# Ledger of designs, part 3: VH-VL binders against q9nqz5r112to327

Target 1, 216 residues: q9nqz5r112to327
Amino acid sequence: FQSSGVQHHPPEPKAQTEGNEDSEGKEQRWEMVMDKKHFKLWRRPITGTHLYQYRVFGTYTDVTPRQFFNVQLDTEYRKKWDALVIKLEVIERDVVSGSEVLHWVTHFPYPMYSRDYVYVRRYSVDQENNMMVLVSRAVEHPSVPESPEFVRVRSYESQMVIRPHKSFDENGFDYLLTYSDNPQTVFPRYCVSWMVSSGMPDFLEKLHMATLKAKN
Short names: E, the ipSAE of ESMFold2; O, the ipSAE of OpenDDE; V2, 0.75 times the mean of E and O plus 0.25 times the DockQ between their complexes.

## First folded at step 4 (VH-VL; framework fv_pozelimab)

Design a4 (at its last look DockQ between E and O 0.49; V2 from the best seeds 0.00; counts 0 for: pae E 9.7 > 2)
Fold by ESMFold2, look of step 4:
Structure a4 (fold): chain C 216 residues (1-216), chain A 120 residues (1-120), chain B 107 residues (1-107)
Amino acid sequence: as target 1 above (216 residues)
Amino acid sequence: QVQLQESGPGLVKPSETLSLTCTVSGGSISSYYWTWIRQPPGKGLEWIGYIYYSGSTNYNPSLKSRATISVDTSKNQFSLKLSSVTAADTAVYYCAREGRYSSWDYFDYWGQGTLVTVSS
Amino acid sequence: AIQMTQSPSSLSASVGDRVTITCRASQDISNYLGWYQQKPGKAPKLLIYAASSLQSGVPSRFAGRGSGTDFTLTISSLQPEDFATYYCLQDYNYPYTFGQGTKVEIK
């Protein structure tokens, strides 16, 4: 229920000084690179590389936070709607911590060879703080050694926080995604540009559509 | 079928406020993003800004200090106010709906347009 | 803001001709490009979104191509109802910006 017509806008990342320094001691700043009605995308350089950390703020009003959360955890469904996935399997599940180790193999844009990731993920629903959290990071696992078929990505981190507008079971929420990886081999600058112009926006759109269709 | 209709005064004096309303029929206003676009006579199109029913707005930086877009969900309407108008604001004003559920923002339904002339 | 430059500003053509209109962006906009048709006294009408996706109800003689900075709209066989002004629109970043228009006239 709104009491005024004054503009409301989503929280933005701090434009400066988020604890990321370059070799000259200068703070790295977030640069907004896309501003769309459903999401905003920022990036900042990773010190010592030509790669970026990405941050997305998004909002949806036509699906529930629980649907959005569950769609991202469902690896069988992900393989159906994400055509870039070659392989996505749970390798190990730790019932004590709730952590899962996954092996993810995905296409990359030409001329990049397909990459694979071994990562641990954790997720939780925090009723007290009214949020859902998904976090992932690259790990090594003895059951998934490197293969000549794929280029192993060894540095990968992802964090998503989902905040409902009302409840977890009613339509409407905001989310904040922070993401970085280092695909290890030389990564051409046009592939970095492609990630911003096509890769990330296309993934977010497909995720939204997949969440809508999961109701059926 | 969605229909959009602009309404408001066709003549506005310089330095006054231009005020337009778009009435939406055949669909809920709170379901989509709603946009104002203008076209000076014999010239091209200029995007003014949008509103979403949650109150979220975004404006062309060239008009940001003078433009206000608002929504009234009970009347299924959204509105544009443009303050301190000059002759440069003379244009046909269109309301439009942005497409839903895509990364690509396209305007699939437009009002018929209303000419607003700024003249003393 | 991203500048969109259309070429030509106008052209003359006959019914049955193949017509091509170009649109160039001042930076890479991927496929965030739409094409609109406007007839005198009428509102613009969406033809193409996402650079190449045909809007429902638009005849198949209209085709959009391109990505990055260079885009084209092609009418494969011009019909009498196609004499109009055509605009491209980038929807990559705000403010969304239109090309200046291309008027297609009877030869």
Scores: ipSAE 0.006, ipTM 0.565, lowest interface PAE 9.7, mean pLDDT 83
Fold by OpenDDE, look of step 4:
Structure a4 (fold): chain C 216 residues (1-216), chain A 120 residues (1-120), chain B 107 residues (1-107)
Amino acid sequence: as target 1 above (216 residues)
Amino acid sequence: QVQLQESGPGLVKPSETLSLTCTVSGGSISSYYWTWIRQPPGKGLEWIGYIYYSGSTNYNPSLKSRATISVDTSKNQFSLKLSSVTAADTAVYYCAREGRYSSWDYFDYWGQGTLVTVSS
Amino acid sequence: AIQMTQSPSSLSASVGDRVTITCRASQDISNYLGWYQQKPGKAPKLLIYAASSLQSGVPSRFAGRGSGTDFTLTISSLQPEDFATYYCLQDYNYPYTFGQGTKVEIK
């Protein structure tokens, strides 16, 4: 029985090098930025902007989809393991849809000012299709006005799809994270590098570690 | 304290397969990535590839067609096979452990290295 | 593969001198850079990871700086045990690649 060593590397995206048509019919090609043990990071330019959309394809074999999913929903726990969080609070909950509005304040690399996000969060477990989904999108909220202390990020979108290898409660899953935001600044090259190398990758690593810790 | 030790023949004939084993002591091979690196005499270092304790591997593209890394968790060992060797494969071969600091990969523990000479 | 270029290839210095070694990457590698010290007949030893993080047990006279494409290793006051060859390593993308090395020799 050749123990087919479960490859601990992230799956390749289905449309790796093929251009996607944006809303204006222009093809945008995805570019691989990083190839690491647990994830691949891709980016593509957002038409008409100097910004990028990012995709992370990742995989883990040592935690369950449910554990990984639940840690992401736990805002109080995130405050403990994510040192970049200055503030993270649920300001509103919709009982009908289950949606939540959150206020998130985060550190940015020096000398940049901290940024704050107001966004709606939705999540779902799709047992029929064997997947979990987390979606966040920036919104305005009257109870969270802009502050001179923070730069408000007005455009933010995040989508994560978790696909179990077996089940929600067995170790092993793939995930796809799609992310874009406008931090309201022209990032110097070094800042872009930070976002790519220390931002998302570091966050994912910390999230994984936090999940492992929560499991024990 | 974790210790790594390379073992294998110091001489290999051209076209044959180089085989080395790294024995890990003072710690478990589990939960880490284990790497092979080589250094030709008087030259720089070349990354060969790694194996995770579960068997997942990655190789340098320059050696991918010839290199095979395996792991034996029961013996706390991992091995390197390099097929179709030539004089260019003469080097000191090191096994190393990858550290686990966040997203960065570094080699915190090394074997002493073993010289493998390819000669007829 | 990402190319790593070190400068200089060799240098001569005296005990107590400040020594600076540079490593340049062919592309932006953020802070995914390590520094290693190798003495003759010995395996490389990790000094710095993540461009600027000092490995446990490494003397504070060693310092790493830089991000993106340009990195530096500084020895603030060279000690007799510091005469060795130094290598930078990028771990940004596979395959991992080393610089060609910088030999620090006694003047």
Scores: ipSAE 0.458, ipTM 0.796, lowest interface PAE 1.5, mean pLDDT 90
ESMFold2 (binder alone), look of step 4: mean pLDDT 91; pTM 0.925

Design a5 (at its last look DockQ between E and O 0.31; V2 from the best seeds 0.00; counts 0 for: pae E 10.6 > 2)
Fold by ESMFold2, look of step 4:
Parts: C-alpha cells; sequence; structure tokens
Structure a5 (fold): chain C 216 residues (1-216), chain A 120 residues (1-120), chain B 107 residues (1-107)
C-alpha cells in the first residue's frame, strides 16, 4: 500500500453484478492473479468499472469447518479481530428463515472515505450435500439511510461454500468464495493493485488466525 | 530437531523415471507442506512443487506434465517422480519443509541434497 | 511466472566490508521476499523472510530492506564464513521463483 499517486475520478454509473457472472465469453474471463498454498485467487472485470469480481478457492487443515463458519457469523467477535470495522450490527433478524439484515461500516485505505454496506445474509448447513453456505447481497433498509459520513456501497454480493474433508467437526475443509463490490466513488487504480497484493491476502490470513484463536 | 534426507538412485538413463524419497525424522510430516527444489550443477535453484500431507499438490508449470509428488504419512516420507528425463534434469535435488507465518512462506528445513545424473 | 533479477551476479570483497545485493521483481510482490545463503556443497539456509525479518540464529550483520519490486540484502561487516552464494525467493505466487544468485567471494 502506498499513498502517493492517488487519483479521484468522476463518479461512474453502477455496474450490474449479475451481468458479470453471465458474461464469461472472450470479453470477461476469470484470470488467476494469486496462487498460494492456502488459496488461489481469480478475478474478472466488472462491466463499466475498473473494478473486479473475485473468486477464492482455499484450503485449511488446522481448523474445523464449523469454527470457520461460526467465526464469520459472530459479529461481536468480528469487531474484535477485524481492525477495519467501524460498525457492524444486526438491524433485523427473521427467526423462521434465519435471514439477517446488517449494517457494516469499514475503513478503506487512506485517502479513501470509509464505506458502509447494508446487506441481507443467509447461512445454512446442508447435511445432505455435506456443505455449509454463506450468502450476502446489498439491500436497502429504511432504518439505515445513506449518510454523508460514508460512501454507501450499493452493489455487493458474497457467496461462500465450505466443504469438509471429513466432517464439520474435524479439521480440514475447502472453501470457495465469490465476492464482488462496486463502490460508488471511483476506486483508485493503485487500490485495485493493493487489494490483490495485500488487502485480500491480509483479510484471509486474519480470518484464519481468528478461527484458530476461537478454536483455542 | 527436524531432519530431512533424500534417497534414491544417483544415475538415471534418459527417457526413464527419476524417483526420489525424502525421509523426515525428529518431527511429524503431518500438518506441513513438503517441497522439492532442484539445482542443476553450477546453476540456480528451481522450485518443483509441493505436497500437503493430506495429498493436495501444486507444481511448477514447467514440470507439471512430468512431475508427481506423493506422501506416505505412515512412513513419514514424501517422494518425487519425474518421468521422461533428459540430461537437462541432471541436478542436485533437495527436499524441504515449508514454514508458515501469516501469508509468508519460507523453507526452514532442507535435506542435504542428492545429485541425480541423467546419462546413458 | 514472476521473474526475480539479482545484481550483481558476483562480487569480491574483503573481511569487514559492507556488501549490498539487490533483487528486483517483475511485478509488485509486497514484502513476500526471502533471502537464502548457500555454501558450496550444502543446502541453502534461510536468512531473511518477509523482506526484512531476521530468521532465528542468523547474525545481526544481515539485514533485508524493501517492498514492492526492489529489495536489498546487506551484510554490514563481511566475515570469512559469509563466503557463499545468496538467493532471493519470491513467495507471493506460485510458481515460487528464485533469483539467479549472487556469488560473494572473500579475500
Amino acid sequence: as target 1 above (216 residues)
Amino acid sequence: QVQLQESGPGLVKPSETLSLTCTVSGGSISRYYWTWIRQPPGKGLEWIGYIYYSGSTNYNPSLKSRATISVDTSKNQFSLKLSSVTAADTAVYYCAREGYSKSWDYFDYWGQGTLVTVSS
Amino acid sequence: AIQMTQSPSSLSASVGDRVTITCRASQDISNYLGWYQQKPGKAPKLLIYAASSLQSGVPSRFAGRGSGTDFTLTISSLQPEDFATYYCLQDYNYPYTFGQGTKVEIK
């Protein structure tokens, strides 16, 4: 991460996240940009922006899939291990379906303004198919109007599938994460490079460490 | 104290398969990444690939079509097979343990190396 | 694959000299850079990881600096046992790649 060379572009129209998933021909293909022992990272362009959709395939053998799943759902614990979180709260929860609406406010690298997200999430343990699933997408909620303090991210989607090597309660699993984010304000090009070189790897490492510590 | 030792034939004929085994002592092979690295005489180091003790592998694309790394946790060993060898595969072959610290990877324990010569 | 270029390819220095070896990556690798020492007939030995972190048991005369694409290894006062070839290694992406090596000869 560097602070010199920062640029501010005019606001760009939002791009459809769903269109990027369906546009896998010659114009939009997955490019592998990182290949490490713990995970592989791919990206593809989001139409109409200089931003990318990301896909991560990761493997861990020293934590259980249940711990990894639970750490990601625990909002109070997230605030302790993720120093970028300014605010993270559950706005609504549907006890029957288990769907939750959250407000998430997070730091972005200087000099960018902090961003906030309003999203619905759902999660499930699928015993029949031996997997755990976490899905989230941006929504609007009347209790959380846009604030001039933060840049509201209105196009956000995340999906993670976790597959145990053995069982949900024994060490070892693979996961696949697909993530897209289209911040309303132009995301400077040096920060796109930062996301691959430091941002995504650092988040994944902190999540792994948080999972280890929760297990211990 | 972890120790690694390569073993296998020092001479292999062209077109045959090079086969090496690394025996780990003073520590368990479980829960680590185990790597093969080679060095042609008078030249630099080339990363061949790794195996995780559970069987997951990754290979240098330059060798992927010919290289196979395997692990036997019950014997505390991992192995390299390199098929269709030529004189260009003559090298000192090292086995190494891959350490993990956050996202940084480094090779903290190495075997002594074993010279494999490919000649008819 | 990320290419790692070391400079110089060799150098000759006296005991007590300050020696600097450079390593340049073909793309930004943040601080995912290690330095290894190899003496003739022996396996490489880890000196520095994460660009600047000194491995346990390595003398403090070894120091690593840099981030991004440009990295250096400095030996502040060369000792007779420092005769060796030095390699940088990027561990940012597979395939992991080494620099070509820098041979340090002591007189």
Scores: ipSAE 0.006, ipTM 0.540, lowest interface PAE 10.6, mean pLDDT 82
Fold by OpenDDE, look of step 4:
Structure a5 (fold): chain C 216 residues (1-216), chain A 120 residues (1-120), chain B 107 residues (1-107)
Amino acid sequence: as target 1 above (216 residues)
Amino acid sequence: QVQLQESGPGLVKPSETLSLTCTVSGGSISRYYWTWIRQPPGKGLEWIGYIYYSGSTNYNPSLKSRATISVDTSKNQFSLKLSSVTAADTAVYYCAREGYSKSWDYFDYWGQGTLVTVSS
Amino acid sequence: AIQMTQSPSSLSASVGDRVTITCRASQDISNYLGWYQQKPGKAPKLLIYAASSLQSGVPSRFAGRGSGTDFTLTISSLQPEDFATYYCLQDYNYPYTFGQGTKVEIK
């Protein structure tokens, strides 16, 4: 732990918390869902749907941005620390762009069926602007047809921005995760609550612990 | 074994500043969050705020304007200052360590508590 | 702030009795709930965290259950040392808030 005097509080949203313009030009209000030591969770309704978009503002001071970034790229390692993963495989790699198509199968809370995702993943390290970016978006792929065993999630988007406090190789950074998906069902309120209050926080904690473990 | 001990004056005059110190022994304060909690006589518990060893703090909104928590890692101590006290601030004040498991927080070690009475 | 309401405020029981205390949150707090025991003149003691996880060294007669807004602490067989005041605590959001307490007295 660095004694750099950096506050261990999650970063505040840069955008106005009272409202943001969506892609359709409608202002959507962000609502804070959770306020924890290491992160703040926000949500806003997606216009025309019963779904929400989520944002997590978080901070860590005991791991480096590069370590945190690399753990997220390591699909084999994720299978070891994320017990919800049933399957996680790279289906295709584009050598030119560095993009990867992944097939991800995950457990859902009982009694819901497991879900599978097919998505393209891209990442970038921007040294000039001192940030790292991870982006995922759902796609169709002919090699991964739907299965009766899993419910296919067709709408999925995830974006994480990591901003070092100092450098990529020194402890301390802030991150912003923006996430939305359509699990292809209307969740009971208790299920929605689970995903927001337990699913995401638990995932982030496990990711942090996995990063710490990988560091040592 | 981690031990916490509160110290400070047991009597404070109205409008003055309450000052307490918690001394931690049996372990370093550099690893955990440290919290102040108070309990008025015969009443329930109220969370005041916490400090991390790096100096990061969070306060109960009800006390934020008056409460200041500080840490001295060299002495293995953290302190509470509460300004402009009134009779309503009469309470047993506890210092506690925040443990954690995954995303859950809890108070696993407590001081014995110290009674602070606000009176003329 | 999230409000925590305990029930009952007090109860009388005998040694060997099964005791149940409830705690209700003003909003969904998932499983971010702890239970504490306080004896007269002593600091609170952690019993349960994460709604159902027993703290190390706590007897197995203590059990926590619940999620969302409704939670319970159960003492399966009350022992003489269990007569105390019990508090629930939510750690879902700041500020952390306690229930008003439940005093377990000897019948």
Scores: ipSAE 0.581, ipTM 0.825, lowest interface PAE 1.2, mean pLDDT 90
ESMFold2 (binder alone), look of step 4: mean pLDDT 91; pTM 0.926

## First folded at step 5 (VH-VL; framework fv_pozelimab)

Design b01
Fold by ESMFold2-Fast, scan of step 5:
Structure b01 (fold): chain C 216 residues (1-216), chain A 120 residues (1-120), chain B 107 residues (1-107)
Amino acid sequence: as target 1 above (216 residues)
Amino acid sequence: QVQLQESGPGLVKPSETLSLTCTVSGGSISSYYWTWIRQPPGKGLEWIGYIYYSGSTNYNPSLKSRATISVDTSKNQFSLKLSSVTAADTAVYYCAREGYRSFWDYFDYWGQGTLVTVSS
Amino acid sequence: AIQMTQSPSSLSASVGDRVTITCRASQDIRNYLGWYQQKPGKAPKLLIYAASSLQSGVPSRFAGRGSGTDFTLTISSLQPEDFATYYCLQDYNYPYTFGQGTKVEIK
């Protein structure tokens, strides 16, 4: 990983198409879904399901790690740049840990119903390891019970690690995003695959532009 | 319809602090960004800064050391203080709402503007 | 900060004329550009956002074009109420910056 004064290329997740003879099947293999100039997208099967865990490795050179990190934490600004958001609200903050519980309601492509998420978000700035971390996972919260109006996503996990090329306040960083969810769709798997292969690149591009616009 | 109205003294002495308030009516100050923009007589427009209803601010670097924007959600108002004024700060001061569509920001509602003259 | 340069500083035109105003950014701002109209003694009014998107209620004779660094506002058939000063604004990055303005005057 990268540190000030010494630059090493971060290793990308290794994807294999044929690991049947060497693998015991205990570890699933990443397969590359998309290879673009500024990011790479992989997926791997979740054992026992028809669902996937996704991984993104990306690099930006025109925004700072702190700007990118803060834009993701700004729920009001996300409602502004993310056209799929119907509702995004912080419903509880734990002052000791800094954890936040959020309620997020999002559009899904017609004819799918909108989904809602109740998740806990934890974040940290690690100066000694020169990285920023953002972790989210689905939780239950008594003030936000399930509603027939939306399909509740019960299985959602996300982890993003941001590593500066120089400092938190200078342009340039790499990030690694790993996530999975179960949006409870009964439609063909290509609908979910399309969202990931088309929707995720569009989302990341919009996030980058939102970060540029928030820049001081 | 959302309406914005500036208020505050029209004359400020050099070295003193310029203080203006914008009152928002016809809509809630919550969930929006609110901005100050000024225009010296016969010249163009200069963006001063914004405040989000939660208290988060961003300022034009040219004015950051002197400008403070604050919000009072209970009164549906936001305010500008600009310290250590000089004749160069003489301008019509506008308050405005920063609207948006997707990624694009624009100023969709403006106050009528208030002239502030800096002189002895 | 991103510098916005408008040309011309002023122009004279007659009712019915096609008027073109240009705005140039010091760096690539994609389509993050708006156009504002200001009549004497009044606050500016939004005409166009996203370089080419007409704001609701604005007459169709106003059209914006361009992307990157070069942008144009065209008024296809100038009306008496269009005599005003026009400003471009980049909303690509903070601080937001305006062009110096183009005054459209009666000939």
Scores: ipSAE 0.006, ipTM 0.444, lowest interface PAE 13.5, mean pLDDT 82

Design b02
Fold by ESMFold2-Fast, scan of step 5:
Formats: structure tokens, C-alpha cells, sequence
Structure b02 (fold): chain C 216 residues (1-216), chain A 120 residues (1-120), chain B 107 residues (1-107)
């Protein structure tokens, strides 16, 4: 999908604002947190909070876009490769839109309590634009009320776009993941630091290894 | 077996541009990252930069203003140009393939190295 | 940039000895560390990646350990072909940085 008029480039974070930054008017600048060969991680402040929105740009050359996409959609397989998962189940599927509501319970670093998420996930394969998209956001669902056993995460959004280098079934692609979360901890800086330095990189690494293992 | 071979002048004058080419055989240059690493005589290793076969590059900040890496997929080659050289740039220059497993990066195939001396 | 410091800078050993080389990172790099062997006049050769994973074809007498900031390479029973300079490399972040090297010399 790159024409001769398109420059060779990794996607840079959108929403870059230079000059007059305004907390009420303009989006904040992305700050690079980690520059690793297979992924780059940026963050930007969420206005009015001590929290951040995160963006990951990654590249793989040893798995196909379809394999990577499918592993992310396979909730049963994720329970096997992701040791932090306490519970992950599909609560409801909408046949018309293809949307799924999931309940996800995950360990957090001691001494924090485990968190649970109720979120709607929607995915699409766009053959015309040669991309795959996965979008998730927190919702409320009557079948999964808040429980004193877990801390409910009410603010969660995630979007991943996968762009093949060649095709959906040949090795090589870039992905762009934008993520924001409020895990509601008494030590929000500690939790944010853990997610950036350990949680998110560890998850991405395990996801890649799970994709390679499933391929074999 | 993948093999890499450096080529280029062994002597460069101060202030001129160092130019080296790495030829890849036994495998395709496509779908991999390719890197340059140098070693001054009797000293340690310094990473210069990489290029992905699509043309994307990244450089050691210490060399970014002077270094340019390019790739020619039709010739199965990639090249390094280092401008404004001084005696401090005298080193054995290696080309290497960057392999990876998950998020771990490593250099799994290396050229034999070529000594470049910067002298009048 | 992440600084990598090796200790010792050189050591003398005999065939059959157990040799331990240390590498210290200036910040937490988790397990993003490789070990390379370089013989005189030759290109470096990958021995270990991910701090402890042995590259295929590398003898089992080589073992890597460590995480965070402190790492070791151990050669359990030194062989004549093991006299070389050893380098650690962090692959956690750009720029990639090597330690200064540890030369293993014959006594």
C-alpha cells in the first residue's frame, strides 16, 4: 500500500503539538519513554489528571498479521500464555456488529489488589486499506456488577492498528497501539511506573512469543 | 549459510568521507535489520547504526550527524558513509545482521571486518 | 545512554578452570543482555542472548545469569579455544552499548 510517492517511514505519533500548548484547548505533546528496536513507547499527560495515555509502535518480521491478530482474539489461548490473567471470559456477543463484551480480571504487583475490567471489543479487517483494527473500551454490564473482591477499572481505552508490509498472510507488519487506563490505586504513580517499565513491555513480549508458539 | 563481506578503501584522509559496502550472500537482505559496528585497534566495540531493508534507519547519537546508512535490495548490499573523518575514526568496521527473538536483539552473522585507517 | 561496565578487565586462567566475568548496567535492563566472544583478528561471535539463553552451536560450558543491573558469564571448564575477549551488550534501548571487554589470557 505504499506508492512511489510515499516516503519510507515508521508512523510517528499523531497529535504532536508544537508552540502554544494549552491544557484546555490543545492536545499535549507525545514524550518518548522507550526506544527499543522492535517497539517505541510514547506517553502524554491526560489533562486534569496525574495519568498518561500511551502509544506503542512495533514491528515484527517473523509472524504474519493474521497470526498476531488471531492470537489477540483468542481468549482461551490468552489464559494459557498470560500468567497475570485470573479470569477472562466473553460475556456477550452481538452478531450484527461483531462486538464482544469481556470480563477480565488481572493480577497487579503486590501490595495492590487485583483489578477487573468489563470492556467492549470490536475488530475489523479492512482489505481495501490493507489494515486490521482492534478497539476496546470500558463499559458497564448488568451481568458483571462491581465486586469488593476486585478494583473495577472504569476508564480504559485501547486501539490497535496492524498494517502488513506485504499481505495479511505473509510475515512482516507494523502495529500502532494507543492505550489509556486508570487502575484507581492509592499509589497511582507506582502503578503507572510498573505498567510502563514492566507490565506493558512484558505483555507485548509474551504476546509475540505466544504468536510464534501458536504458529508452530 | 548467510555470509557478509565488507569492502571499501582502507585509507581515508582527514576531513573526507569514509565509504564502505557490505555484500550479503547465502540469504536475502529482505525482512532483516542490518548494522554497522566498529572497533578501534586494541579497543572495544561501538554500535554505529542500523537499516531495515525498507530504508528505515537509526543511528548512535554520537555519530548521527556524520553517519548515513543506505540499502540496495537489488544488489543485496547495504552501505555506510561517515563524513568529516578524523584519526579517532580509525577502526575495524564490521557489518552484521541483527537477528531477534521476541524483544531480544542480537548480532548473529558478522562480516570479517575491514580496517580503515584515517591518515594523511 | 546506558553504560556497561565489565569486571575484571583481564584475567589469567588455566585449562580446566572455572572463569566468571561480570557485567554491570547503569540502569535496569531486565534480561536484555547478550554475551559475545572475540578471538584475535576475528569478528565477535554471539554466545548468549536474553541474559541466559545459549545460542545454538555454543558449548554448554558457557552459562549466563543475572537480571536488572548485574550479570555474569561463567565458563565452567575453560578449554584452549576459550582464550579470547568477552563483551556484554545491552539491547534494552538505543543506542546499543557494549562493555569495555574482559580478556581471558592463558597463565
Amino acid sequence: as target 1 above (216 residues)
Amino acid sequence: QVQLQESGPGLVKPSETLSLTCTVSGGSISSYYWTWIRQPPGKGLEWIGYIYYSGSTNYNPSLKSRATISVDTSKNQFSLKLSSVTAADTAVYYCAREGYRSYWDYFDYWGQGTLVTVSS
Amino acid sequence: AIQMTQSPSSLSASVGDRVTITCRASQDIRNYLGWYQQKPGKAPKLLIYAASSLQSGVPSRFAGRGSGTDFTLTISSLQPEDFATYYCLQDYNYPYTFGQGTKVEIK
Scores: ipSAE 0.013, ipTM 0.560, lowest interface PAE 8.1, mean pLDDT 83

Design b03
Fold by ESMFold2-Fast, scan of step 5:
Structure b03 (fold): chain C 216 residues (1-216), chain A 120 residues (1-120), chain B 107 residues (1-107)
Amino acid sequence: as target 1 above (216 residues)
Amino acid sequence: QVQLQESGPGLVKPSETLSLTCTVSGGSISSYYWTWIRQPPGKGLEWIGYIYYSGSTNYNPSLKSRATISVDTSKNQFSLKLSSVTAADTAVYYCAREGYRSLWDYFDYWGQGTLVTVSS
Amino acid sequence: AIQMTQSPSSLSASVGDRVTITCRASQDIRNYLGWYQQKPGKAPKLLIYAASSLQSGVPSRFAGRGSGTDFTLTISSLQPEDFATYYCLQDYNYPYTFGQGTKVEIK
């Protein structure tokens, strides 16, 4: 049987003594916040803030890696399945490298102001290592200056690695997502709680359902 | 129609290993998650653990040191072993199939349950 | 582990009555909640998943509501076959945990 297992585990949250590079400033350890059949969610504090970097390890057995990958790249479809999107536009595209610069405007829970992101997204399919990669990070772009209408998120990073259980076109894969953002504006504590209990799980649930609906 | 049936000894002595098997009929064991749940007489339900047909498992931390779940796809069966039993392990043991929709899990088919009494 | 508490522990009702059972989680579980019916001497049966989604074949008189920490199962018009113990289950985090059960007795 050459098929590998259906759920693999990333490294456990670090032991208490890790992150001891200096006496005053330290890299924070990961803490598990959700442990479910289809995903595990960890968080760690971002130094100097009450905000978190998140890590998700997920497994799906009922959709293909290619379907999941394509649903994330389809900006028109995302506007249909993600009710928080106010605007999502590709403002610059490099067809050769697959890099895209996007402007994304999203609702936040009342009474928070809506946020906007200008970010570069690049993706690759690595056939030799049997994986797909999607990376995004905040950038500045002259066509999209800051607006008083929205809170610009200047610190945003996302990396997703998708590893098929069989092939890109057969059901079953694991993914590892590491995500953080740090708006200049301070979040209320309840918004941080919302991100863990509602924001991240809601996004992942909707993404999975959107992938199932897309089919083909 | 999927049906599940538990089998195994109804009496186990303290300190010994409880061993139960669940036979699946009317459907394939492949591509599903399978679980064990127990219920002490007159008490509520306790989840023991799951196994995916490929062999991947997860256990209730309260039982993890003693519980082992295994699967035999050729026989369409999965099994529970619980070591070092005490009177507190006396319960009706159910096997069940875990279904899911997106990220929501549920138990959609259950065996009839088998009473295991731990007594000398 | 997430603790699930049901109320009441038991109730008596007549055929045709509206019956309400509540379930409370010790922490926010969003809508990761199911309801199960167990008749004496039988295995539990799934009624509702995702807090409010009715399982195929379950009569429409059963309805689930709630999110976060507070959940309700309602039987709009109790039938003789509804005599049973009802359990809630959280599937938010492992280990999955059940409420202690609510016994519905027909008067």
Scores: ipSAE 0.013, ipTM 0.573, lowest interface PAE 8.0, mean pLDDT 83

Design b04
Fold by ESMFold2-Fast, scan of step 5:
Structure b04 (fold): chain C 216 residues (1-216), chain A 120 residues (1-120), chain B 107 residues (1-107)
Amino acid sequence: as target 1 above (216 residues)
Amino acid sequence: QVQLQESGPGLVKPSETLSLTCTVSGGSISSYYWTWIRQPPGKGLEWIGYIYYSGSTNYNPSLKSRATISVDTSKNQFSLKLSSVTAADTAVYYCAREGYSRYWDYFDYWGQGTLVTVSS
Amino acid sequence: AIQMTQSPSSLSASVGDRVTITCRASQDIRNYLGWYQQKPGKAPKLLIYAASSLQSGVPSRFAGRGSGTDFTLTISSLQPEDFATYYCLQDYNYPYTFGQGTKVEIK
């Protein structure tokens, strides 16, 4: 970004040393898969798999950073606005760090079975760098063993950075979301197509609507 | 209230650069996206690209190598340069404002259009 | 790029007629579709956005429907000022793409 409060083209993700070539290393780059005025979506392959890491850069001008951040932290409210949620529960909270372990069970499109996630979520409000950060990653927890009812997602990482245009309590911010998971499916192409065309865009749209509704 | 007006030469020779300016009046250029759209005589509409008032741009891939859009907030203007023109670039060129409602983009105010003919 | 195809290319109608124009996207664009009206020698004017939302000041006789790949614009009772060319536009992904236009002519 070149100045605070003004949208610019998102910074291109840095190249990795891992390549697509089998004989010599080539840099691995992000591929743009959706280019909209209010958000851009990229993906890059995860070496050795049929799966992708995704990156979203987005901008909202009608909600505050704090409202958007708080809606994401509100598990009870998410069960109301996210129709795909079967179960979403906080298993434990660390009183010192504020870290939370959650169990999340979600519908996947037919013919895929429902998936469940056990993940730790950490969040911070960084006044010095004028940003809010939300990080999640899959963990194992003895209170939530694998169940034959759901397919456990063992590989899941998400990081969102929110940068205000003005302040945490004034409308306008940019966010950068980096996301990857392995939903353990025999239909990787179908899952990837759904995630790009429906899953991720629908989630982001519903999250924005939920934030606007909570504001009033 | 908001009005847009295109200006620039109506005749450009092949291989030269087409240069147009859009002047915004009745409202500020700040906090909006501004776009160029063209229409060859008797044909349909083609989106060229947009600029945000801060300078961020996006272009139609078919024109990206030749098109440059710039903005001058102090003059309340934005401009299009299209290099290496040919007869296929003969069109009415419109400037427009991109409005927005949540996720949906639309063009809510348009200039009257200016005909640019590419001919020797 | 997403290809937008309109049908018919032209139609003839009388004042009071119900007119329907169709627009098809080459891929699913959900409801990211707008309709524009262009009169001879004039700039296009926004009628509808989000497939079915009327722009402020647009008469209620204009209605848009559809989602996914198939969309329609209906003028329920054609007025003299409605003789124009109509364009659909997808705003789902850049580059924005327009249909080729449907000309509504007086019979």
Scores: ipSAE 0.006, ipTM 0.544, lowest interface PAE 8.9, mean pLDDT 85

